# Designs tried in a protein design chat: VH-VL binders against a0b8k9r932to1074. Part 20

Target 1, 143 residues: a0b8k9r932to1074
Amino acid sequence: NNLPLDGIVFISVRDEDKAEIAEVARRFVNAGLKIIATDGTSGYLRGSGVPAERVRKIYHGSPNVLDYIRRGEVKLIINTPTTKQSVKDGFQIRRSAVDYHVPYITTVQAAKAAAEAIEKALRGELTIKALDEYHREVRYRAL
Short names: E, the ipSAE of ESMFold2; O, the ipSAE of OpenDDE; V2, 0.75 times the mean of E and O plus 0.25 times the DockQ between their complexes.

## First folded at step 8 (VH-VL; framework fv_modakafusp)

Design v6 (at its last look DockQ between E and O 0.42; V2 from the best seeds 0.00; counts 0 for: pae E 4.5 > 2)
Fold by ESMFold2, look of step 8:
Structure v6 (fold): chain C 143 residues (1-143), chain A 122 residues (1-122), chain B 107 residues (1-107)
Amino acid sequence: as target 1 above (143 residues)
Amino acid sequence: EVQLVQSGAEVKKPGATVKISCKVSGYTFTDYYMNWVQQAPGKGLEWMGWVDPESGETYVAEKFQGRVTITADTSTDTAYMELSSLRSEDTAVYYCATGYYSFSSGYPFDYWGQGTTVTVSS
Amino acid sequence: DIQMTQSPSSLSASVGDRVTITCKASQDISNYLNWYQQKPGKAPKLLIYAASSLQSGVPSRFSGSGSGTDFTFTISSLQPEDIATYYCQQSYDLPLTFGGGTKVEIK
């Protein structure tokens, strides 16, 4: 399996979450995952020393996040909502994520839990399927 | 308090055009898409399409393409739906509606206008 | 387009009865299913979103469940003010589509 090299996490978060997300993204990179992010998020991450490849929003053309999802390269989506969302883009990303079985996370708390689960899996405590099950359990407990 | 206030009832002849307004207050108009929903007498609800007030981007469901224009005027915080070449089957109540989209919650419509009755008769 | 089939089309029940309405999608829509209440002459009102999440200010006697293609909406103890038509709506894919509605009357 390609977890350390082929796994991509797409990150697009609102400004107030960027500092906490940068620390989460560092944990993903340390675990061998690659980060792709939209302009503002990618700039913040790179400025914080976290390698992140910029990806364009759908309405700006290719290459965009849909291209990566459709190729099966994105393994996790982290998106915290803003008040200004392109609903059309959201439908396109969500449909693709569902069709390609890409899990999504919408809060910083859940993102931290996902990083913890991935780190436990790398220490041999969890499997890839167990990561999905652990992620659901943490989301449930946070509610 | 969030309010969506629609223009009043219309009576039209076949072939005419109707333009319904939906004036928004209580939230930032450009932050949310505005949707339009048709309800024929004694029938269910049917989504017509939307506009993004910030960019002017629209989507019109296939059934309504060619006759429906959905617009927004950010200077007056008002959305519009224009239906041309009216037919008797366009007799309906028309609603504007909006809500918050998210990956986890989908796209429910939290807020609705009071509805505008359009009657098309010969 | 995603077809939403709602059953029954109408029902009549007594105050205090448990009422169950079903909604079936023509394809998997995950949990992107909303329920609305529409009283005569009024605009629809959102009751349930994401299949099972209760909208703020909605009485707890209303609930929803399901995922994928089969969804249920329940009124645990029918009240006189619950006379309305209830609609499901999918928000998985465009165009957004509604079920045909279920008219609920009190005997």
Scores: ipSAE 0.206, ipTM 0.716, lowest interface PAE 4.5, mean pLDDT 85
Fold by OpenDDE, look of step 8:
Structure v6 (fold): chain C 143 residues (1-143), chain A 122 residues (1-122), chain B 107 residues (1-107)
Amino acid sequence: as target 1 above (143 residues)
Amino acid sequence: EVQLVQSGAEVKKPGATVKISCKVSGYTFTDYYMNWVQQAPGKGLEWMGWVDPESGETYVAEKFQGRVTITADTSTDTAYMELSSLRSEDTAVYYCATGYYSFSSGYPFDYWGQGTTVTVSS
Amino acid sequence: DIQMTQSPSSLSASVGDRVTITCKASQDISNYLNWYQQKPGKAPKLLIYAASSLQSGVPSRFSGSGSGTDFTFTISSLQPEDIATYYCQQSYDLPLTFGGGTKVEIK
């Protein structure tokens, strides 16, 4: 799959990852991507000066992250393990990610690698190493 | 150390209701969903459903819908599974188990109670 | 619902033997497959998650592989303490479902 150079990144991360992910998210925004995030994550991002739209929990109705995924708007998911995330929503999000071939990242390091790769791609400086690193850390699912 | 301690064995008559408990320690009760799993004698494992102790949200497998109620008491760090209209086929060991969710790990049950035997006999 | 077909239902092997158990999902479940060990009279114990990740504290002789619909659980060298029934379980979609189990005995 291709690097997301536009579109929406959905972010839902645990508390201890939010600081680092805020920097990653900032890089995404600067690269022209939009951020949507869960309640706690979006709040932290905004508090850190990173624009992030709060997305509804799935059980709270539409529009929610599934709607964005199904529309083909979400191009990347960053989801580090968190106890605060609805497990039920998570199941649906994962399934949608697979069904719609949305890559997902589950570690801070992978997120950083993705940001680096995106920035390099925008500058036309993407190297094989950077691409390999990105693909190793970003999981793709094809039907 | 994480511990899930379930209530003792139950003997019930058909049509009765049983409520078994699962008390947790060693972790924050509200951080993880609590699952219940049924295992009939000599048979395999069957997932019954779960509860989010924080919100109280539940999911019950279709097979058990209408007869199973899963609840959580955050004041006592205890999850409950109530099974009504008991039948002989409900004779089984019932386990509580915590699940760990992530995009990478899926949803494995990493901690289990010791099980509660429920016998339904006339 | 996703059906998990586990095979064989039982097997007997000698100490030191390589033991292989298979689990087939009725649909693509990516790598969201767990393996449990259940000894007689005890609760199941998680051995493998995400198809191939070894749970902390689990001996390295246990392993898992596969993705999509076909999965394999392996004991590289069967030990006496490995006598148990092993179960696969998908965590791709609700309801969560288990395989029928494989009873492992030692000759």
Scores: ipSAE 0.638, ipTM 0.870, lowest interface PAE 0.9, mean pLDDT 92
ESMFold2 (binder alone), look of step 8: mean pLDDT 92; pTM 0.944

## First folded at step 10 (VH-VL; framework fv_modakafusp)

Design w1 (at its last look DockQ between E and O 0.61; V2 from the best seeds 0.00; counts 0 for: pae E 5.3 > 2)
Fold by OpenDDE, look of step 10:
Structure w1 (fold): chain C 143 residues (1-143), chain A 122 residues (1-122), chain B 107 residues (1-107)
Amino acid sequence: as target 1 above (143 residues)
Amino acid sequence: EVQLVQSGAEVKKPGATVKISCKVSGYTFTDYYMNWVQQAPGKGLEWMGWVDPESGETYVAEKFQGRVTITADTSTDTAYMELSSLRSEDTAVYYCATGYYDFSSGWPFDYWGQGTTVTVSS
Amino acid sequence: DIQMTQSPSSLSASVGDRVTITCKASQDISNYLNWYQQKPGKAPKLLIYAASSLQSGVPSRFSGSGSGTDFTFTISSLQPEDIATYYCQQSYDLPLTFGGGTKVEIK
């Protein structure tokens, strides 16, 4: 099961997505997940009342998101289009996500779908349809 | 209108160094990575590397490491590609190209210079 | 490095024909695949990005599909002005790499 019911969600999103992602992040936290995020994202989330731990950019050294991925702590990645300053990090994060079979989301819509799926799973309401919707929006590789 | 205007054709001897410029207009120079692409006569496209004009950070493909230097001058909105120790195999058209990278769309090159022909011959 | 294998290397078709070009990545690159058109003596032009997204201003007869390792570029109805060499390019990982190109001619 690639649907995270515990663990850490890494979030790094562009400014225009932060408001909607804050709502998604709140749902994750309420579901028992922990949030780590890049500077701008984490700041916004905290400002919105959503607990989020700041994680440094990969090129700024360790510990960074790759460390959490490699430890098996990151169970989901949400990364909407960001500035060019995150290009190299994006390559590495995406590669690591595949290598460690961590599902990653690149749209707000997919993030919302993931949150809904997680909530349904926790309530025992997960259906085939919900799973299909989740799998269509979330990218991952099976073990 | 976005424009990438490259310097003119170059003729060099083997072992020499060539420096090509790419002047941009129509957008904020520091907002985009600037890429360089090589195309030998009758051959395909080969990515050489990029520079972040804002930070000066670069990435050069392994094939060109040690011989290629990519730089940017923010005061003139001009990117440069310098290729040293020229060989006959370096005879090619060189393009500067740029596009905004994001996580969902990747790295499409929306804008291209007109190309600069470099001829290396004894 | 990610190798992009493009096929065919060349093709000749008639005006109005459906043209299909394939690109295979040596590893999963998700949808990080772009298609370019290059006419003789000109710089490449972006046609498709993110595997299937049509670049603004590009005719609808051009399309792209695929994900993972196998990708397809299609011209639904070949036009005379489509004579060019087409390239796929992966943007999944550095270094960025191009396919070998497909030269499209008209009979």
Scores: ipSAE 0.212, ipTM 0.760, lowest interface PAE 1.9, mean pLDDT 89
Fold by ESMFold2, look of step 10:
Structure w1 (fold): chain C 143 residues (1-143), chain A 122 residues (1-122), chain B 107 residues (1-107)
Amino acid sequence: as target 1 above (143 residues)
Amino acid sequence: EVQLVQSGAEVKKPGATVKISCKVSGYTFTDYYMNWVQQAPGKGLEWMGWVDPESGETYVAEKFQGRVTITADTSTDTAYMELSSLRSEDTAVYYCATGYYDFSSGWPFDYWGQGTTVTVSS
Amino acid sequence: DIQMTQSPSSLSASVGDRVTITCKASQDISNYLNWYQQKPGKAPKLLIYAASSLQSGVPSRFSGSGSGTDFTFTISSLQPEDIATYYCQQSYDLPLTFGGGTKVEIK
């Protein structure tokens, strides 16, 4: 059961996914989770009425996403595929997520499933099907 | 139809410089990092580094630092790998390669150039 | 650097045989492992990505499995056109590294 019920969600998604992810992020905030996001994603979320803390790119220094991951504050990562992002930063974030056992999501479908599962858990309505769908869409590292 | 077309074979003397080109067609050149891979005779594949054609940012593996420059020219959609101070052990086939980066599943290279043979002999 | 140890370095098998190649990473790389086929005189071709995902257009006799440090590539029924050298490659961390290759021949 790696469902995040509190803590921080890091969100960095391609432009095409921002509208759907903004709705997902709103559901996380309503559930009591906090959002941190990189520049373009944080700007979109804020403009959509979703509170999100902007984090710096790794090479610009602290605070950046690695700092939050290393402190154990990030409970979930949502990063949808993009044709353009710093490959070096991507490797560092992925490495840190694995090292600190942070689950990550790479599709809009998985992000929606996560929001659904969290909402159902908070209402006491979590089912085996909802949890199974969440685990199928979320990548985990073997402990 | 994606194509990576490399420059032709080169024969060089020790101490010389070689610059290999990799011309791209069939996709937007600035959307993908370009990688270079060395394959020495009788040896396997060795990754050399990459360039981001959009920004010019590069990474060169430590084995090749100081002698390898990886660049991109967006006006011609061409990536370059320049290897200086050639040694006999630089005799190899050199490939350019690219693929869609996926944060969750990695970085497979599904497009490769045909390879450029460089022979360094005295 | 993450070392990729590939075994065996070469093998010889008959048409129709099951062929198994292993690749071991010096650290946990999750599923960030690719398999390439290289025929003599040709560039490598991607067969398997993310440890077990079959690339489009690749015959179903090819498969991959594993996660963490231990990975397996399988040809369920060896065909004459499968004569090649096979390489694993990790894409977990920089520098990207390849296994030493496995040369597959037909008896």
Scores: ipSAE 0.121, ipTM 0.689, lowest interface PAE 5.3, mean pLDDT 85
ESMFold2 (binder alone), look of step 10: mean pLDDT 92; pTM 0.943

Design w2 (at its last look DockQ between E and O 0.65; V2 from the best seeds 0.00; counts 0 for: pae E 4.6 > 2)
Fold by ESMFold2, look of step 10:
Structure w2 (fold): chain C 143 residues (1-143), chain A 122 residues (1-122), chain B 107 residues (1-107)
Amino acid sequence: as target 1 above (143 residues)
Amino acid sequence: EVQLVQSGAEVKKPGATVKISCKVSGYTFTDYYMNWVQQAPGKGLEWMGWVDPESGETYVAEKFQGRVTITADTSTDTAYMELSSLRSEDTAVYYCATGYYSFSSGWPFDYWGQGTTVTVSS
Amino acid sequence: DIQMTQSPSSLSASVGDRVTITCKASQDISNYLNWYQQKPGKAPKLLIYAASSLQSGVPSRFSGSGSGTDFTFTISSLQPEDIATYYCQQSYDLPLTFGGGTKVEIK
C-alpha cells in the first residue's frame, strides 16, 4: 500500500463535505501535491484559498481527468457521494483509476487520515500500522 | 417522498410498438438518469438502458439496439421507453428505476416504478 | 459484457437457518455490486449496495461481502418474510448486468 508524496490529487465531493475537504486539500498542497477538481469543488477550493485546477469534461477535449490518470499524474482520488454525476464519464474515470492503480478515498474521515499519513511520511514518522489502517477505507492495490 | 409511477398494462400483437411512461415526483427529475429493466415471465432482470433527462443522452444495451428508444420530457417529469417490432419474447414486466451514482457506491437502484406488464400475443 | 454468475439458482431453508448466496463476476468489478430482493408481483428492493453497505431500513440479518470477482450475500437467520428471489447486479461497466437470481423458499 502507498500514499502519494508527489503528483496530483483529483477531488470531487458533495457540498456537505466541501468545507472539511478544503482543509484536507490545503494540507495536500502544503505537502507538495497539486489539486485538480470538478467545477463546483474547484470553485469552492479556490474561494477558500486552496489552489485547484478545474478539470474538463471528458468529451470537451484534452487535458481532462482521464488524460492525467493515463499519464500517471493522478496519484490519489477523493470522491464523496454527490446527487448527480455523469454516468458515462464516471464509468471511464473509474475504469481508468483501476487500470492505472490509482487509489481512491470515499469518505472525509479517510481523506483526513490520508493527509495526516502523508504529513507523517514527510517527517519520517509513518508506521507500518498506519499504512495497514488505510487498507479498509481506500483501495490500495499492491498486488 | 420519491415516486416513479408507470403507465398501465398493455396487450400488443407481434410487430407493434409499445411506449411505456414513468412519471417522477419527489426529486428533481434532471438530477438522476432513468433506467429501464425488463423481466420476462419467470425469469431474471435485464437492464435495457438509460436516459439523462437533463441532456437527452441515452444508452441502449446491444440486445435492444434498433428496437428501443429511451427519452425524457422535462416539462412533465416523465421518462419513456418505446419498444418496436414486438416479438412474443418481449412479453415481460418493464420497470423504470433510478438511484444515486457515485465513484464510491457505483449505481444502486433504490427507486423503482411499480412495473408495466406488456403481453405480446397473436 | 460482464457476466454475473449467481448460485444457487434456488434453495429451501428453515426459519432461523443461515442462507448464503454467491455471485461471481467474469472480471474485476471492485465493490460495484448491489443486492436486490424481489417478492412475487413486486418491484425489486435494494438491500445492499457497494458490496457490503446496508440500505437504510434493511434489517441487520442481511449482509454482503466480497470484492473483485467473488461476492457473498448472507441472511443470518431466515425469517418468513424473507421468502423472495434475490439478485446481484454489477454497476462497474455498461451494460449493467444482473445475476440469474436465487429463489429462496421455506421448507
Scores: ipSAE 0.126, ipTM 0.667, lowest interface PAE 4.6, mean pLDDT 85
Fold by OpenDDE, look of step 10:
Structure w2 (fold): chain C 143 residues (1-143), chain A 122 residues (1-122), chain B 107 residues (1-107)
Amino acid sequence: as target 1 above (143 residues)
Amino acid sequence: EVQLVQSGAEVKKPGATVKISCKVSGYTFTDYYMNWVQQAPGKGLEWMGWVDPESGETYVAEKFQGRVTITADTSTDTAYMELSSLRSEDTAVYYCATGYYSFSSGWPFDYWGQGTTVTVSS
Amino acid sequence: DIQMTQSPSSLSASVGDRVTITCKASQDISNYLNWYQQKPGKAPKLLIYAASSLQSGVPSRFSGSGSGTDFTFTISSLQPEDIATYYCQQSYDLPLTFGGGTKVEIK
């Protein structure tokens, strides 16, 4: 899969990861990416000075993250372990990510690696090692 | 210690309704979805559905739709599974089960009730 | 619905033997597969989650591997206490579905 150099990144992370993810999100924004996030995540990001648009939960109607995925606007998903409140959404988002070939990250470490890879790519400094590291941490399946 | 304690065995006639309870302790009841699993004698496991105790949201497998109602009482930390229009085929052990869902790990059921035997016979 | 095909339905092996159980999904479920052990008259017990992650407190002789559609559960050295029926379960999509189970016996 390709590194997203533009488009939308969807972020939904657990509370303990929000601080670290805020820095990652900031790096994404500086790289020209747009952030959409779930309620708690988006609130935290904005509170940290990172612009993030709140996206509805799927069962609350449209527009939601699935709409953005289906439109091809979401280029990356960051989703660390979430609360049970997002079980149904999680199934749908995961399935859509696969169906639409959207890479997804499930750890803070992988998110950091992605940010670094994107930054290097923008600077023309992307190496084979960086690509390998990125691909190792980012999940992707082709249909 | 996490415990899921289910109500006792039930014997019912065809067409009757059975309601099984699952009382939890050792964790915050509203933090986990509660699942129900059916196992007919000598057969495999079959997922029936779940309830979110916090919101009351439920999902029931198609096979059981129309006959199964899953509920939760947060005041007593108890989940319920009600099965109506009982048939002989409903004779089975029913389990409540829960686990932490995550995007990375999926949905493993870490904790199980001891099971409730329901016998449907004329 | 995602169909989980488990094989074999039963097997008999000697103590110390390597036991392998296979689970095949009707579609790609990534690594969202769990393995359970159920002893007679008891509730299932989680052994493996996320295809290959060992549940806390579970002996290291149990392992899981695979991704996509093909998954394998292994007991490296079968012990007498391992007599049970084992089930795979996908958590990729609703409804959640289980394999048909594999009954493991000791010769």
Scores: ipSAE 0.058, ipTM 0.720, lowest interface PAE 2.9, mean pLDDT 89
ESMFold2 (binder alone), look of step 10: mean pLDDT 92; pTM 0.946

Design w3 (at its last look DockQ between E and O 0.51; V2 from the best seeds 0.00; counts 0 for: pae E 6.7 > 2)
Fold by ESMFold2, look of step 10:
Order: structure tokens, then sequence, then C-alpha cells
Structure w3 (fold): chain C 143 residues (1-143), chain A 122 residues (1-122), chain B 107 residues (1-107)
């Protein structure tokens, strides 16, 4: 499987990306997806009128993002680069995402492309070529 | 310019303790975990553990548990690795190392200290 | 713990030769694999991260490929300054682990 048509999107982004990510998250919600996010990101999204459930850092208990991933509820992860993130939490999230085959996206541009692809899929417009074109338009990893 | 400068070489007897320092400059010390790596003579690299300078949280690899303490002092931007109950097989070069962690890049070590040679001999 | 098996343990090649080093992980580590170069008496130097991404300032003759469990490091045309030991390292899960190293010498 590839991009999600239902389920939960986990969002944790740097401050400079929050405004653009709020618009992307709105498109996900309009497509029927639900949002979970870390403290600062969830606060920004809710303040922008986008419903988002707050999740705890792993060491503060349940519910945290690992709980959602392990239950198969998280279908997409959007995390843009920060100067620092708890490295131990990051290892656990990444391992769980790989083990449960959860796609992850690391740039705002790729997140926008994913929203467009999901919207097209819901309207019957999506093709494999269109998905490849969206991925080509934005860098997926920081190389 | 990022620099990791380690304390000088040490010669110790079995059963003693060594504490190696790694002083950081050129970046915000609390933004990055500090790692320690052992390399015995003629051998490969072995990760010992890390500290988060911001919180003081540590992780020590199982091989080194009980003998290694990894700490950070944010007032001097210096990380420390202390190895106790020294044995002859602890003769090695010890490196501090750090890097930027991300989902896209993983956790490569961009920056390394120059290494500290510890010799354990009777 | 994730074991990283690196081969060969040593090799000799001529200047201009293509050199290939392999690294195998005991489980799927996605693309979370790094390659380091270590010259005698010096600290390791990062060459490649995320399996195939070239670190800034590293010559283009160095490359990496692979994902999952099987990874390859290549020097397309060996230069005299490439005499070193090369290490792979996984950053998928704790504890972080290195391969055993490959010593590269000039014939």
Amino acid sequence: as target 1 above (143 residues)
Amino acid sequence: EVQLVQSGAEVKKPGATVKISCKVSGYTFTDYYMNWVQQAPGKGLEWMGWVDPESGETYVAEKFQGRVTITADTSTDTAYMELSSLRSEDTAVYYCATGYWSFSSGYPFDYWGQGTTVTVSS
Amino acid sequence: DIQMTQSPSSLSASVGDRVTITCKASQDISNYLNWYQQKPGKAPKLLIYAASSLQSGVPSRFSGSGSGTDFTFTISSLQPEDIATYYCQQSYDLPLTFGGGTKVEIK
C-alpha cells in the first residue's frame, strides 16, 4: 500500500512550516482523515481551525504516537526537520513506522503533493504516473 | 566551525577509573546528543552510549553497563565518559561523536573528537 | 542487537581500480546506514549517510547503495589518498552498531 485514503495522519513539524502544514492538514481532514500531533503542532492546528488530537511524548505515557502506530491506526507520518528531536523517541517511531509499513514524509512540498494525490484518488483521478510526478516535484529526503 | 576537543592520553592500572572529557564549540551543546565510541588496538569501532545534554538522559550499551557513566556539563559545554574497574582489554582509543538526527537522514556522526588513548597496564 | 557483517575484512587494489565493499544487517534497517572512512591515527570521517547520500565535501568517486539488509559501498576509481579502513554503521535501532571494517591498501 501507498498513500492512505482513511485513518490517522501523525504530524510533527518545525515552527516555520506550521502555517503551510495547517493548510495541508485541512485538506486531509476534508478527505476524511484524522490528525494527531505533538504539543506545539497540535496547538497550532487547533488554533487554525483544524481538528487535531494531542499525543504525548513516548516517555510521558499513553496515548503516545507509538500506541497509535502499533495499533495500525497511523497511516501517514509528516515530520519536517528540526534542529533537535528526542533521539530515543525518534528511533522508536522510525522503527515502528518501518515495521508497520507507515509511509513518512519529511518536507512541506511532499506533504502538499500527498494531499493532492489523495484528493485525486477520492475523485477517481489518481494514476501511478501522477503520483510519480508529485514525488519528483519535491525532495522527499534531505540529500 | 564545530569542534570536539578531547582530554589527553592516560595511562592507568587495572581496577582504576578514567574520565575523559569532550569540550564542544561551534554549536549549541544542548541541541545534540553526545556519543562515545571505543576502538581497541587493531579493532573496529564500538558504540558505548550517549547523553542528552539538555535533560541528562543517558543510554549505555549492554556491554558497558555497570562500568560506564556518561554525563554532560552545560555550564562548560563539556561531555564526559567515565569508565571504572579498568581491565587490560579497555586499552583503546575513545572518541566522542555527534550529529543531526532526522527521519530522512537517520543518525550519522558528522563530527568526531580527535580521540583519547587510554592504556591499562600493570 | 543488530549485527553488521562487513566484507571483505581487507583488500589490496591498484590506483584506478573499482573497489566494492558490502555490509549486511541482521534485520531490515531501511536506509539507516552510514559509511565512514578512517585513516591511520585519525578519527573516522563520515562519507555517506542514509545508505546513498553523499556527505558535503566528499568526492563523487564514493557512492553507496542498498536498503533493507544488503548495502554496498563503492570507490569508482581508487586514489592513493583513499588508503584507509572503511566502516558501515546502522542507525535504525539501539544500540548503534558498526561493521567490522574493511582495510583498503594499495598494491
Scores: ipSAE 0.032, ipTM 0.661, lowest interface PAE 6.7, mean pLDDT 84
Fold by OpenDDE, look of step 10:
Structure w3 (fold): chain C 143 residues (1-143), chain A 122 residues (1-122), chain B 107 residues (1-107)
Amino acid sequence: as target 1 above (143 residues)
Amino acid sequence: EVQLVQSGAEVKKPGATVKISCKVSGYTFTDYYMNWVQQAPGKGLEWMGWVDPESGETYVAEKFQGRVTITADTSTDTAYMELSSLRSEDTAVYYCATGYWSFSSGYPFDYWGQGTTVTVSS
Amino acid sequence: DIQMTQSPSSLSASVGDRVTITCKASQDISNYLNWYQQKPGKAPKLLIYAASSLQSGVPSRFSGSGSGTDFTFTISSLQPEDIATYYCQQSYDLPLTFGGGTKVEIK
């Protein structure tokens, strides 16, 4: 899969991950990416000075994350297990991610690796090692 | 300790309705979806549907649509599965099971009730 | 619906034997496959999730592998207490569906 150098990153993370993800999100924004996030996540990000647009849950109607995925605008998904998530929404988002070849990250460590890889890519410093690390941490399945 | 305790065995006539309960303890009831699984005698497992105790959202498999109602009572931490218009084919053990969802884990059923036997006979 | 074809339907092996069960999905389900153990008269028990992740508290002799459409469940050394029926289950899409099960017995 390709490193997202533009487009939208969808973020939905558990409370304990929000602080670290805020830094990652800041790096994404500085790299030229746009952040959309679930209610709790977006609130935290904005509170931390990171611009993030709140996106509706799928069962609350459009526009939601599926709309952005289907438009080809979401280029990366960061989702760490929260205490409670809409399972139905999860199924739909996960399936859409696969259908539209959107890579997804499920750990803070992987998110950090992605940010670093993106930054290096933008600086023309991407190495084989960095690329391998990125691919190792980012989940992607080609159809 | 997480426990899912289901109501006792039921014997019903064809056409009747049965309502099985699943009371939970050891975790926050609204944190996880509650699933129901059917197992006919000597047969495999069949997923019936789920309920989100928090929102009341339900999903019922097509095979059971129109006859199955899945509900949750947050005041008693109890999930229910009601099956109407009972048929002999509905004779089975019914299980409640919690589902845990994540991008990485999928949706495994990590905790199960002990099962409730429903016998439908004329 | 995603069909899960499990094989064999039954097997008999000796204590200490390596046991292998296969599950095939009718379509690509990535790694979203779970394995359950059900002993006679008991509720199923989760053993493996996400195709290869061992559930907490489950003995290491149990393992799972595979991705896409073909999956394998393995008991590296069959023990007497492993007499049970094993089921695969896809959690890729709704409705959730199970394999037909594999009854494992000891010779």
Scores: ipSAE 0.688, ipTM 0.883, lowest interface PAE 0.8, mean pLDDT 92
ESMFold2 (binder alone), look of step 10: mean pLDDT 93; pTM 0.953

